# Ledger of designs, part 15: miniprotein binders against q56419

Target 1, 326 residues: q56419
Amino acid sequence: MEGRTLEEVQEEVFKRHGVLVPKKELEDLAKALEEAGLLLTEKVEARLKEEEEKLKRERPMRLAGLSYPEGEREARAFLEAFRASYPGEGEEARVLLMPHLEPSRVPEVYGAALAALEKTPPPERIYLVGVAHRPLKEKAAALPVPFQTPFGPALPDLPALQALDALLPFELFNTPLAFREEHSLELPLFFLKGRFPEARVLPLLVARRSPELGEALKVVLRDFPGLLVLAVDLSHVGPRFGDTPLTRTLAEEARRRDLGFLERLAEGEPEAALAFLGANPTRIDGVEVVASLLPLLRERKGKVLAHRLDLEAPTLSAVGAGTLVL
Key: E = the ipSAE of ESMFold2; O = the ipSAE of OpenDDE; V2 = 0.75 times the mean of E and O plus 0.25 times the DockQ between their complexes.

## First folded at step 37 (miniprotein)

Design t52 (at its last look DockQ between E and O 0.67; V2 from the best seeds 0.67)
Fold by OpenDDE base, look of step 37:
Structure t52 (fold): chain B 326 residues (1-326), chain A 86 residues (1-86)
Amino acid sequence: as target 1 above (326 residues)
Amino acid sequence: SRDEFFWYELAEILKEEGDLERAISAFRIALLLDPESPLYLLELAEAYLEKGKTDEAIEVLEELLRWYPYSPRAERALEEAKEEKE
């Protein structure tokens, strides 16, 4: 691997995690691979192509047995336990903002989402908008295939997806590999499918703000009504994300940003929510999603049901999660 | 650009071919790009186990469980790894 390749890896890690990986570690690993003559690039590319072709048929579970139970019975018990973790009652949702963080880290936040879903009439379709934690070829993407869950496959709404694609200036069906392991869709979908087994799903990812997406969805939602779900996390602070170890001051700032963001959304003022964050110094995950969906969030009033800033003790970092109903 | 998918697939290919040493290296590179990937951690642990590096496998699985508190699959793997060590 040329020095440029190592730099590219380092840059990618920095972009994703805000951390500079020591070059020496990368060099040692790269050298070990080079010395073995292991640039099986063609074979790897062929395998990736095969994986892409598989993703044209279905998206298998990747986190079953790791984040949630694989078996339906156990999965159902899992859902009930999460619901039980939230002591409150939900409200009917037309728009649901919920986390995609590891569920066991913020059970009551997912519980709040389930509480809201209990008060929500079963939708015909769910527009599930997640965050692309991997690069997309376009600002946004969709994968128009069944997503496997313990409750059976979440089937795509192909007519609605096609309608959406037709209204976008770019190809919506791009970067299928970005969906293969994207937890921002898989984890929320577990809960959504468990609650609404008959709902079709539009699995969407946003990498960069796309006003076009929001405008297109607004039109599509008129002809294809459904529940809009924003699967987003909130602040990401601490060493894992380029900050100093979590302090009281840093945590308070993260909470302030999270709650201020959610409250303004609850007031039906998404532009104010974005403006409140400014440069987004605490790295709220959902900014690009919200920025893309402004037309769908304006003037919609709702309620913040739950919030948590969850400490990752091993890294002295923290991630914010929240549940909002509109 | 070579991303974590490239390195993961390379690692899997190497593992399938029985080159566990280089597979481990490739999984480690993939994990640099996605440090908390449960799949990469699990596959790395399995590669360690297959290579007879039980202690390293246990360490990786314990790390996995730190990121993913509910992981029956990882827990089973860890139990099996510990039994192999005894």
Scores: ipSAE 0.714, ipTM 0.894, lowest interface PAE 0.7, mean pLDDT 91
Fold by ESMFold2, look of step 37:
Structure t52 (fold): chain B 326 residues (1-326), chain A 86 residues (1-86)
Amino acid sequence: as target 1 above (326 residues)
Amino acid sequence: SRDEFFWYELAEILKEEGDLERAISAFRIALLLDPESPLYLLELAEAYLEKGKTDEAIEVLEELLRWYPYSPRAERALEEAKEEKE
């Protein structure tokens, strides 16, 4: 926080989250920073550098005991309960689209993903592509380190990651700190590692669409075959996301947009899926990932296994989640 | 991006130095930047508990559990907070 004013902090929070911080709280914190002076800023910067160095060695669990169990035995039971939440059968996936929304809010959608994994031969590696919720230095990033899970570490596929990095016009291994809080990788990884304990992982984030990433991944997948996972959510509607309170009309539009998007992907027509969304009025979360991965999605036909628009009564908002196999 | 992590790290440093009141303020600002983070919600609740602000901690933990129904760390913290009220 290099010389920020109270107004600059307030504006940034408003732009990011649509809320104004009470001025007294900002005044108290600004006074604390002013009184502590340069030393406190230096301590924070040193701490952030330490965290970045730790992330160059491994990515620890951040959501154990919060979104999924801390211990391995309970984690395995948790997986089985989620599978039981989906009464249907899966289908083999070469590409799997699954959510990163809090699992306990959409259990049958994650259960559908598990059903698909049951039909999927164990891959040597998993290309796990999430949505960057914090800025990256480039359009996309990877973190080539073990990601801890209750089932043990998910080991990186270093040869495949290095091959991918070599094909991109930007450094792939950028912005380690962005991975520390990134649930779009951690939540799906829990399910994937639990089902495929021997698979290596390519943990990838997309911040902005990168056609170069999709072209490079198409090349890398030929030499390093594996399961491609798009870990994305669908519509985001309601006041939490800048809309009026959720109405039946808005919810119906969100469902229509979600399903129309997924159905067009299931027909092997990812460009049509993106065009169907137009200006993306319901803020489907996965558009930048899909737009990046077009070469991997074209002409792959499949099936939508599950969808849910998860209602958030306290905020009069909703988030969509789905499971698609290709 | 560093500014978002700045508030959380500032809160951690203030907590470690025993300045719980300012740590709570910094956690609340970090939470405003990431309002549904279960980790930030838990950290705020734990700071309230350490300061003895049990009612405030209970409110935060109940909010956390509304968003994250499976949260054994939050459930344990909530049980502790309610027991401290006797």
Scores: ipSAE 0.621, ipTM 0.865, lowest interface PAE 1.4, mean pLDDT 88
ESMFold2 (binder alone), look of step 37: mean pLDDT 80; pTM 0.744

